# Ledger of designs, part 50: VHH binders against ORC1-type DNA replication protein 2 (cdc6-2)

Target 1, 379 residues: ORC1-type DNA replication protein 2 (cdc6-2), of Methanothermobacter thermautotrophicus (o27636)
Amino acid sequence: MKGDKRRDIRDILLHDETLFRNMNAFDPDYVPENYRYRESQMEALAVCIRPALRNGRPVNAVILGSCATGKTTAIKKIFEMVESTSEGVVCCYINCQLHTTRFGIFSQIYSKIFGHQPPETGVPFSRIYQTIMQHLASEKRALVVALDDINHLFYSKNANKVLYDILRAHEVFEGVRTGVFAVLSDIEFRYALDKNVDSIFIPQEIVFPPYTREEVFNILRDRVRVGFYPGVISDELLERITDHTMDTGDLRYGIDLLRVCGNLAEADASPVIGEEHLERALKSTGPVNLIHTVRTLNENEREFLRILADAGEDMTAGALYELFRESTGSSYSSFNRIIEKLEFLRLIDTRLTGKGVRGNSRILIPRFSREDLRRCPGF
Short names: E, the ipSAE of ESMFold2; O, the ipSAE of OpenDDE; V2, 0.75 times the mean of E and O plus 0.25 times the DockQ between their complexes.

## First folded at step 18 (VHH; framework vhh_gefurulimab)

Design aa1 (from u2 with A97V; at its last look DockQ between E and O 0.27; V2 from the best seeds 0.00; counts 0 for: pae E 9.5 > 2)
Fold by OpenDDE, look of step 18:
Structure aa1 (fold): chain B 379 residues (1-379), chain A 121 residues (1-121)
Amino acid sequence: as target 1 above (379 residues)
Amino acid sequence: EVQLVESGGGLVKPGGSLRLSCAASGFTFDDYAMAWFRQAPGKEREFVSAITWLGSTKYADSVKGRFTISRDNAKNSLYLQMNSLRAEDTAVYYCAVDEGLYYDFGEYDYWGQGTLVTVSS
């Protein structure tokens, strides 16, 4: 009867010996000091911003690349560099997964400029907008806005408006200098813009190609170097992690895998990450893309996804709405919006049954299993 | 509920003038940009003019110098003074409102029902 020595949670918590030198190195938002393999892209980004440093208008850019190709990190790094170099340029990074409304987006810009959020209630969008643009004009500061995952703004039907508001500000506010970095995973974005917006956006295209295996390995190795103490993980094991990472096509998976392995090893009071930890980590680690996507969902969206996952296969939208309404009190319009969003995020599929009293009933199908979703933090 | 009601449309001779009005309700008028669009028979809706909450204006090239957009915040009203009217100006004119800057594309939040302007000899 090999006594399941359930390590006392206290022992786990009080274990003074950590394998982690810097746990933040395994954070998806971690910005490495040495950003390798994106020098050309970084230069291109810098070139776009250069005019702004010389009292000119920044050049707009479309940053293209698949997920986890370093786009976000590159932008953040460039912004940091620019802001450290000049006070005459304001760089604002916005995750459009999190901020999909015009007010939300410009609130982020407002916060960046003024160091605090605008009032949540009672202030119209126009006032926030005006305050931002007037400030920029008066202070002779250029604004560069990075809209990360801008495809979410297309879903919310705010993309054209947001771009127009930023790019055409100079027409109303004399001396305003603004530029936009639109970050996309797919080229289809160019076709989704209104012609009038497209005519003014005129972006430089900057492509982030997928990392090679060697690049992935080296990137992960650098994370290991920063994140773990020496000798915690072998190169052999790192090679395996690299292979698994390549299978997913997502560098974040590998980074997370390292983190999870480290945690498991620590829990086992092991001074090194072993194969057994990797095996366990592989079993426990959900698809990173799913995790990331699920994290961006609000409470109602997440709740619906839970309901859908629990309801099983072949439930109609109507039936699901009833469940959702019971749970959240949300309107049908809200429900439809959620469905559209989740479909857009590729979390669900929709199918028309062709059968229904008042028309074609829509069936909603989760793309991920309940088990996979449960592996997502917050879910 | 946001309501936009256009008026002032009618029949006018080429070279004539007409003033359109849009009465707005259901929102704080002075915080919004307003616009005029028009749609001729068999054609797509096109931008005519817009005015921001600050009074900045934009015009389509086809109407520049002939049309004047204005607003009266006290009356919650938008106006379009149309001078030197041409046959090609014949269209249903729509009032539109949005929170953002004036747009020359048709993605405004709310629209009126329109008023018909016919320019004919």
Scores: ipSAE 0.775, ipTM 0.928, lowest interface PAE 0.7, mean pLDDT 88
Fold by ESMFold2, look of step 18:
Structure aa1 (fold): chain B 379 residues (1-379), chain A 121 residues (1-121)
Amino acid sequence: as target 1 above (379 residues)
Amino acid sequence: EVQLVESGGGLVKPGGSLRLSCAASGFTFDDYAMAWFRQAPGKEREFVSAITWLGSTKYADSVKGRFTISRDNAKNSLYLQMNSLRAEDTAVYYCAVDEGLYYDFGEYDYWGQGTLVTVSS
């Protein structure tokens, strides 16, 4: 069918029937009412916070797991539960991909407590910090801060400062009780801490293993039940979406496929999601994780990725450096630092080719496609 | 680039006073702990005094009651007022900065080049 008139904009405007009974079920920020397969992790998080509800100090935690293993959902869920039971604990979730500086982190804490951002200029950091901690002391409130994707603070060399400022506040402000949930993508966090931070950060480790295929299918089916009317998508199509989700290792991809399929079916005025809608969704969907990660990159790092994407997947470091130097004027030392950062962020892999550790013998392997990169903001 | 420039050293008689200054640049001065260290000829470098970014102070026992550390965040400057000087205070005095720790002896990241204080008759 070369001439698909069903996609004419005028025809779409005339049709307003919906397949969705709750579109928010497919929102990246959605916190499910029935949160499954993480009962032991939820219990461990609750045990860490419980002392704060009893006028004690929260227990620090390191939350380990790859992307889309439910870490963020679990944290948001436990914070909602704590806030529903007590006014005596301030729970502050911070996405460290978005907030990478000392001032930025504490501005988010300030905003959680006071409902507005601090002044941008004319007020030193020490005043903002003091205002936060004096409030916690005078109101007898504990603070639990979740630093999601804390590796971004580690890269910017802010992690030690932030952890120190939060965890040693009680030494200056009598009665202040603080705790940190540090969220890592399988990175061994402790080796990066200054000795004086390491002595005060004694965390409970909480591991979020990858979901099994059956768990992924059931999680997606729960989202279908909440987000679509009955009968909109068959279990057979859901099995196929599950298989594609397992191929990426990212639950968010499967959830996004469901959303896109629903939108395509509505645009076609179809009462159900069919095979055609899934095929079209597969062509248009990119990795959500790539979008989140590239937002933190500077222009030279973005140029590195553009050159790698344009050249294909089998590019030596030496060949890429020649193009990169022509475009940016950067030194080989700066170039190697970018390789190390991009490997750390899991945007590339390197493979040695028969000659040990010589730089021109490495092959740079992208973990993204050019089409996926083009869908990222700033590309 | 972080720079710390000490000044105010010189020759002084026992019982005299001297004020050292450290001009800081290349970082957000208000956010960091600052310290003074000294090194006498033939001796190891030793802690003298520190002041946190919140203004809390600490002093080595040998200087308590005689030395006063202060900071002026508007001028990006650290000071050491040294009173009742003794021959034992003769040393090169160094300004140091600690990147965001409230305070720790001997783990400062950046140092000035020092200013000589000589206490003699």
Scores: ipSAE 0.011, ipTM 0.443, lowest interface PAE 9.5, mean pLDDT 81
ESMFold2 (binder alone), look of step 18: mean pLDDT 82; pTM 0.833

Design aa2 (from u2 with A97K; at its last look DockQ between E and O 0.79; V2 from the best seeds 0.00; counts 0 for: pae E 8.9 > 2, SAP .678 > .668)
Fold by ESMFold2, look of step 18:
Structure aa2 (fold): chain B 379 residues (1-379), chain A 121 residues (1-121)
Amino acid sequence: as target 1 above (379 residues)
Amino acid sequence: EVQLVESGGGLVKPGGSLRLSCAASGFTFDDYAMAWFRQAPGKEREFVSAITWLGSTKYADSVKGRFTISRDNAKNSLYLQMNSLRAEDTAVYYCAKDEGLYYDFGEYDYWGQGTLVTVSS
């Protein structure tokens, strides 16, 4: 109706213009054709895999860089290139946030090779392992496994076992050729390996430095050109999105802002993204890395975060435990293990009060805002 | 619930023999390496022998040639045949389950109660 500030929902649905030429350009797993600023890293990855294409062993690598520096994209891109070139190299990408156990890791490798999952129960690990390695030996296929966010395997105490099982397979299965790309989000690698693993891993280090502001702007502009029709968003608004992206240190946030802005503009039947759309998008988006990390948590760990966030202020471990025990019935030892895991995942920090003899004198400091957590699924 | 129960310990004269057994339950025995450790009075627990899931074995230098580790996956049992026993073999012997297929992974998660072997005359 004329003069009504709010729009009719039917008018929104009947708008026949779209701003998106390719909405997939804003998906978190999109692999851009024009992947720039990582040419030397791509070359280093290729050099590590190249021996596998020539009946040699792949070179192991440690891939270092903070979140959103393009590590995952680079690995997926090189794996795609290798697999398009040869059937003789199995390239298996594994997100260790989602697959944290020895059985889980090897089930993913199994699925990559055979096209179906092993039974989740009733099959011994040794059978799955043997089936994989016998296949690699008999078909003369090398295996390259990327363990993305391998920090989670160190937390679960599975990292040494997984690395050993992959890298020493040739000692039992003649002719098996394996390599590992260990991906770390912390540029200061600090994990100690068991002596027997350290002696066989010996990786090449490949560093993904932070993008500069200019690089971020150009990456986002490339996504705009693929994902939107021309003229949908101004360079001025893209500069603002770039600044917000730099503030978070997370390129994925900037990409998600573009997607949300586009959706808001379409809902308004607007031919362009305006400043109002960006302002609304900023209110509705949460940090992408927080959302992905909290999905890996069990219910007690999620309840821990809910209680900490609801407090609105930093709490002592003792105060939080009182509320946590009332809600979950968990023991203090289980509570402490949750603190260790969440600190490892960089979701919380702890600080000693400087007074007291027991661990309940710690202050628990969230590394997330209450509003950011509220936007996560299950919160 | 993982359970390891040792048996077969006792008093034996130097030069004698004993066979230790470890009955395992609560896990898929075939999937894991198994080991024997021992602890003499006042000393730290020390490695004796290990066997992989496929039957490959490792021995401490002090027992090589005298002790034989074996496993019977059908009976979920681990064994240690101890021959040519010496006074320094006197210890509580423990059965241990490795976390993996091989005996050289990290810290062992599960241990038996132990069985005492005394070599004296």
Scores: ipSAE 0.012, ipTM 0.493, lowest interface PAE 8.9, mean pLDDT 82
Fold by OpenDDE, look of step 18:
Structure aa2 (fold): chain B 379 residues (1-379), chain A 121 residues (1-121)
Amino acid sequence: as target 1 above (379 residues)
Amino acid sequence: EVQLVESGGGLVKPGGSLRLSCAASGFTFDDYAMAWFRQAPGKEREFVSAITWLGSTKYADSVKGRFTISRDNAKNSLYLQMNSLRAEDTAVYYCAKDEGLYYDFGEYDYWGQGTLVTVSS
């Protein structure tokens, strides 16, 4: 009669022994001290910023790579280094998934420079813009703006405007030195740039290739070294985690998997992460996260996801909108917002097709099968 | 609602001068570049002049040195001073709102109804 010793929640909470040396090492936003396997990319980024440190204009760059190839981390790390080295350069990281409007983008820049948000009401964009650029000119500070996931700005039709406003500032404000790092997951988006922007943007291309298995293993190993106490996880288990990570093509998955395994092991009062914890983690990380994410969706968002899942792969946004509109009566604006949200939540992927009457058509791709989604409560 | 209302058109003799005005409403005027276009009878609409939000200007070659675009942000007004008018300047002149601060995109989202300028002896 192996007594179902339901560990008292109190015991779990009061357990003084933690497997985690540094839990932050498993955070998606964690920046490792040694950013291995991206030395060349880091150097390239540094070279682009170097002129700004010497009272010149930073070199623009297009940063290309699939998801989870370390682009964001590399940019953040370089920005931190630059800012620690010189007060003469302002580095502004902007997630374009979160900020899609011209006003929103420049508000982030404003906040970075002045330490507070611009007024919400009564101040036109031009005033904010002028305040930023005048400040940069007067203080002789260069500005480097990283637009992460800039494809979202293309969707909102603000990409060219934002780029132009940043890059053309020196023409209006004497002495202003600005540069842009455009981060893209798909090279096809580069072709969506306006000719006018192309003529001035002249970016250096910096490519972030996918991590090799060996690289993934070593990266995860480093996370383990920092995040866990010695002996908590075996190399064999780490190899398995690496394999699962490679299957997903997302390094963040592996990092999260380590975290989850650690939590499970602690909950079991185990001094080590075992295979049983990995098995449990694998069962929980996929469907559970999906369930949680789906639960946060409103009715229209869920409906769209259903439509998308039913439609399958390679449908255009336009075609999907018609279906969605028929179902919900929602506006195109609402539809676009939903797409952005679902993409942000990693429920869907978007691709631009070089083919369409008005230019590039967007294809929407569900990341999850209909069957998987149906397993989610409320779906 | 965005509105652009042109005025100042009329009949003028060759060599004469005319000043066009465009009254803008329904948007933050100083956040956008503005432009003048013209369309002659039987011809396509053509670019005449543009001005950025801060006052940098661009002109078509055909009007360079003769026309002057200006703006008054306090009055939400765009102007086109036309000097040394020629018969070929005869057209309906349109005020246009740019989508951005600068005129380089060449994208305009709103147009006025136009004002007729006739240059004739």
Scores: ipSAE 0.425, ipTM 0.787, lowest interface PAE 1.4, mean pLDDT 87
ESMFold2 (binder alone), look of step 18: mean pLDDT 84; pTM 0.855

Design aa3 (from u2 with T57I; at its last look DockQ between E and O 0.75; V2 from the best seeds 0.75)
Fold by OpenDDE, look of step 18:
Structure aa3 (fold): chain B 379 residues (1-379), chain A 121 residues (1-121)
Amino acid sequence: as target 1 above (379 residues)
Amino acid sequence: EVQLVESGGGLVKPGGSLRLSCAASGFTFDDYAMAWFRQAPGKEREFVSAITWLGSIKYADSVKGRFTISRDNAKNSLYLQMNSLRAEDTAVYYCAADEGLYYDFGEYDYWGQGTLVTVSS
């Protein structure tokens, strides 16, 4: 009867020995010192910004790659480098999932420049815009804006306007130098741009291909080196984690898996991460996360996810809305909110088809199989 | 309620002149860029001219030197002086408003109903 020595929570909390050298190394937002396997992309990004460092206009870019290919990290890293090198260039990273309005986007730019948010009440967009551009002109600072997941701006019908406002600022404000990095998972986005905007955007394409298994292994190994003390995890176990990571196609999964394994090992007062910890971690990070996420959904959100899972991968948002409306009686606004939330929760993906009566139709894709979702309580 | 009401359209001979007006209401006019678009029969709507809230102006190449856009913020009004009119200028002219810069594409927040301009001998 191997007594389930339920370690006293106190013992776990007070355990002085940690397996973690640097827990931040397993943070999704962690920027490694050596960003390997993206040298060419980093160089390309640098080349686009280089003119701005020489009092020229930065070159626009479209950054393409699937999820977890390092696009965001690369952009952030290059921006940090640029800002450390010159005060003459302002680099602003914007997540368009979070900021979908013109006001919201330019508020982020404003905040980056001035160190505080613009007044929320009573200030028109034009004033914020003017303040930003005048400042840039007067201070002779170039602006590079990275619009991450810019497809969300197309959904809000602000993409063309935002791009135009940034790219054409020099026409109204003499001496303004601006550039845009548009980050996309799908190239189809370019087809959604107005022809007039497309004619001025003229971006350099920078592609982030998926990581190879070897690359994934090495990246994870580097995270281990930084994040754990020596000897905490074996190469054999890391190979297994790599395999599981490859199965998901998401490097972030592997990084998180390492973190979770480390935590479990610590909880067990183990000096090393063992196979048992990996097994437990796999049980917790896989379907369990989905279960937890699904549990947080309200009835309408679950219903939509059910509808989506049943409908398959090729249904337009419009078609799905009709089904959803029939089922719940919900408004289109509610529907859109649900989509945004589910996307944020990484339960669904969205893709623009470039086809539709109103221009671009959005396809909604479930990230999880119907079978997996059905295993979730309440689904 | 936001309203843009165009006026001044009519029949004019080639080489003639017209002045279009757009009366705006329901929003802070001074904070908006204003634009004129036109749509000829069987053709797509096209950009004519725009003026920003700062007074910066843009013209389509087809109307440059012939048309003059202006605004009167005190009257919440947009104007288009059209000189040397040509048969090709025949169209419904629309007033549009947006918070951003002038756009030469048709994505404006607000639109008028339009006024017909016919240039014919």
Scores: ipSAE 0.759, ipTM 0.921, lowest interface PAE 0.7, mean pLDDT 88
Fold by ESMFold2, look of step 18:
Structure aa3 (fold): chain B 379 residues (1-379), chain A 121 residues (1-121)
Amino acid sequence: as target 1 above (379 residues)
Amino acid sequence: EVQLVESGGGLVKPGGSLRLSCAASGFTFDDYAMAWFRQAPGKEREFVSAITWLGSIKYADSVKGRFTISRDNAKNSLYLQMNSLRAEDTAVYYCAADEGLYYDFGEYDYWGQGTLVTVSS
């Protein structure tokens, strides 16, 4: 093939060599043994759990940081360390994107304790809840629940109930000791709770700042050393992957590029990851998709993105509309249609700022890095 | 299918007593926490008292010592005995049900239509 290293399926199936010595290193669920650059955050999390190991109540926490700053990894690492040391603390990590209801959340806790899920139907929530809490009381076990992406519980109107049911269990089940780790990007979680829930959720804030480029490179290099055989990828290619990762602001993108590059090279029966493999991976992931998507936009839609990018920060819909109207003359109805289209294309998100100005206090959040947009043709 | 029907409201003088009832149907009563909330004209609905499926009880501070909540699982009924009534107790009283703990905020799954209690000379 002309520069296309396609192999028939038989060649792929019969290829006896692999570039991966540990494919799990590129798994989203991977918890590295050498978890770097978060020592102070790890210590803060440990301090929150430590009372539970001493027959006390865990300290609640809110874990704040943009996506892919290591929040989930840190929580899983701490939970792994606690579980390897003690059976006296139940550590339950829950992805609230997947488990958005009260029943779903407590089913995950149930499964963590008992090794199997409760039936989806025919068992009322109250019985699942009682079984969990009676176990914790009788076995003298504390419970720490990490609610990752907890905003989804607010969207489903479950957050107040879930937090109350976890944190006030001791009022009905004497001796039960519980704590919650709530994971958020930058949301002021406390202000969104009912007053009577807010009074029982008094968390320590733990902030995960963005990684530097040097930190990203070293994190990716650590994954390469665990996941690939020696010599599979050069430091020069890894520097390029680091640069693309920095452009997105998402470490997961860089890890996924490594995985895709490895798969492409293996499918080509190549002993190494080459520049062609990276170029092919870039076409199928991340910033390349931005370039293709932006090409489909009309000039008004492009002007919308230029104004958003030029601000250098997230903007309210009202503020953006004023600038957009002055630049394009477009109506508010056409402006809203552009928001809908750009959300559908996954170019922006909207976030309610909460109580306040009617509708026009929504924040428009780009799903692209502002530098990535500026590198697109026509921007 | 689920219904909560309050009764027992009315006009009473300060210092008097009333007993509210809530008849429940359409769900397994024993599996639900039950609560009373109230809403005075022009005010937000507020928590009064709740009782869990195990019989644990919570009262708002404003009614503690004056009001007594109870439940009769055989009759699928919730009660509120209100003694030493004050003008500030004037409100529409609502029965509520939920499978969770005795929430002291108004996110219960099921609500009655309410019964009016007026405390006035």
Scores: ipSAE 0.738, ipTM 0.927, lowest interface PAE 0.8, mean pLDDT 85
ESMFold2 (binder alone), look of step 18: mean pLDDT 83; pTM 0.851

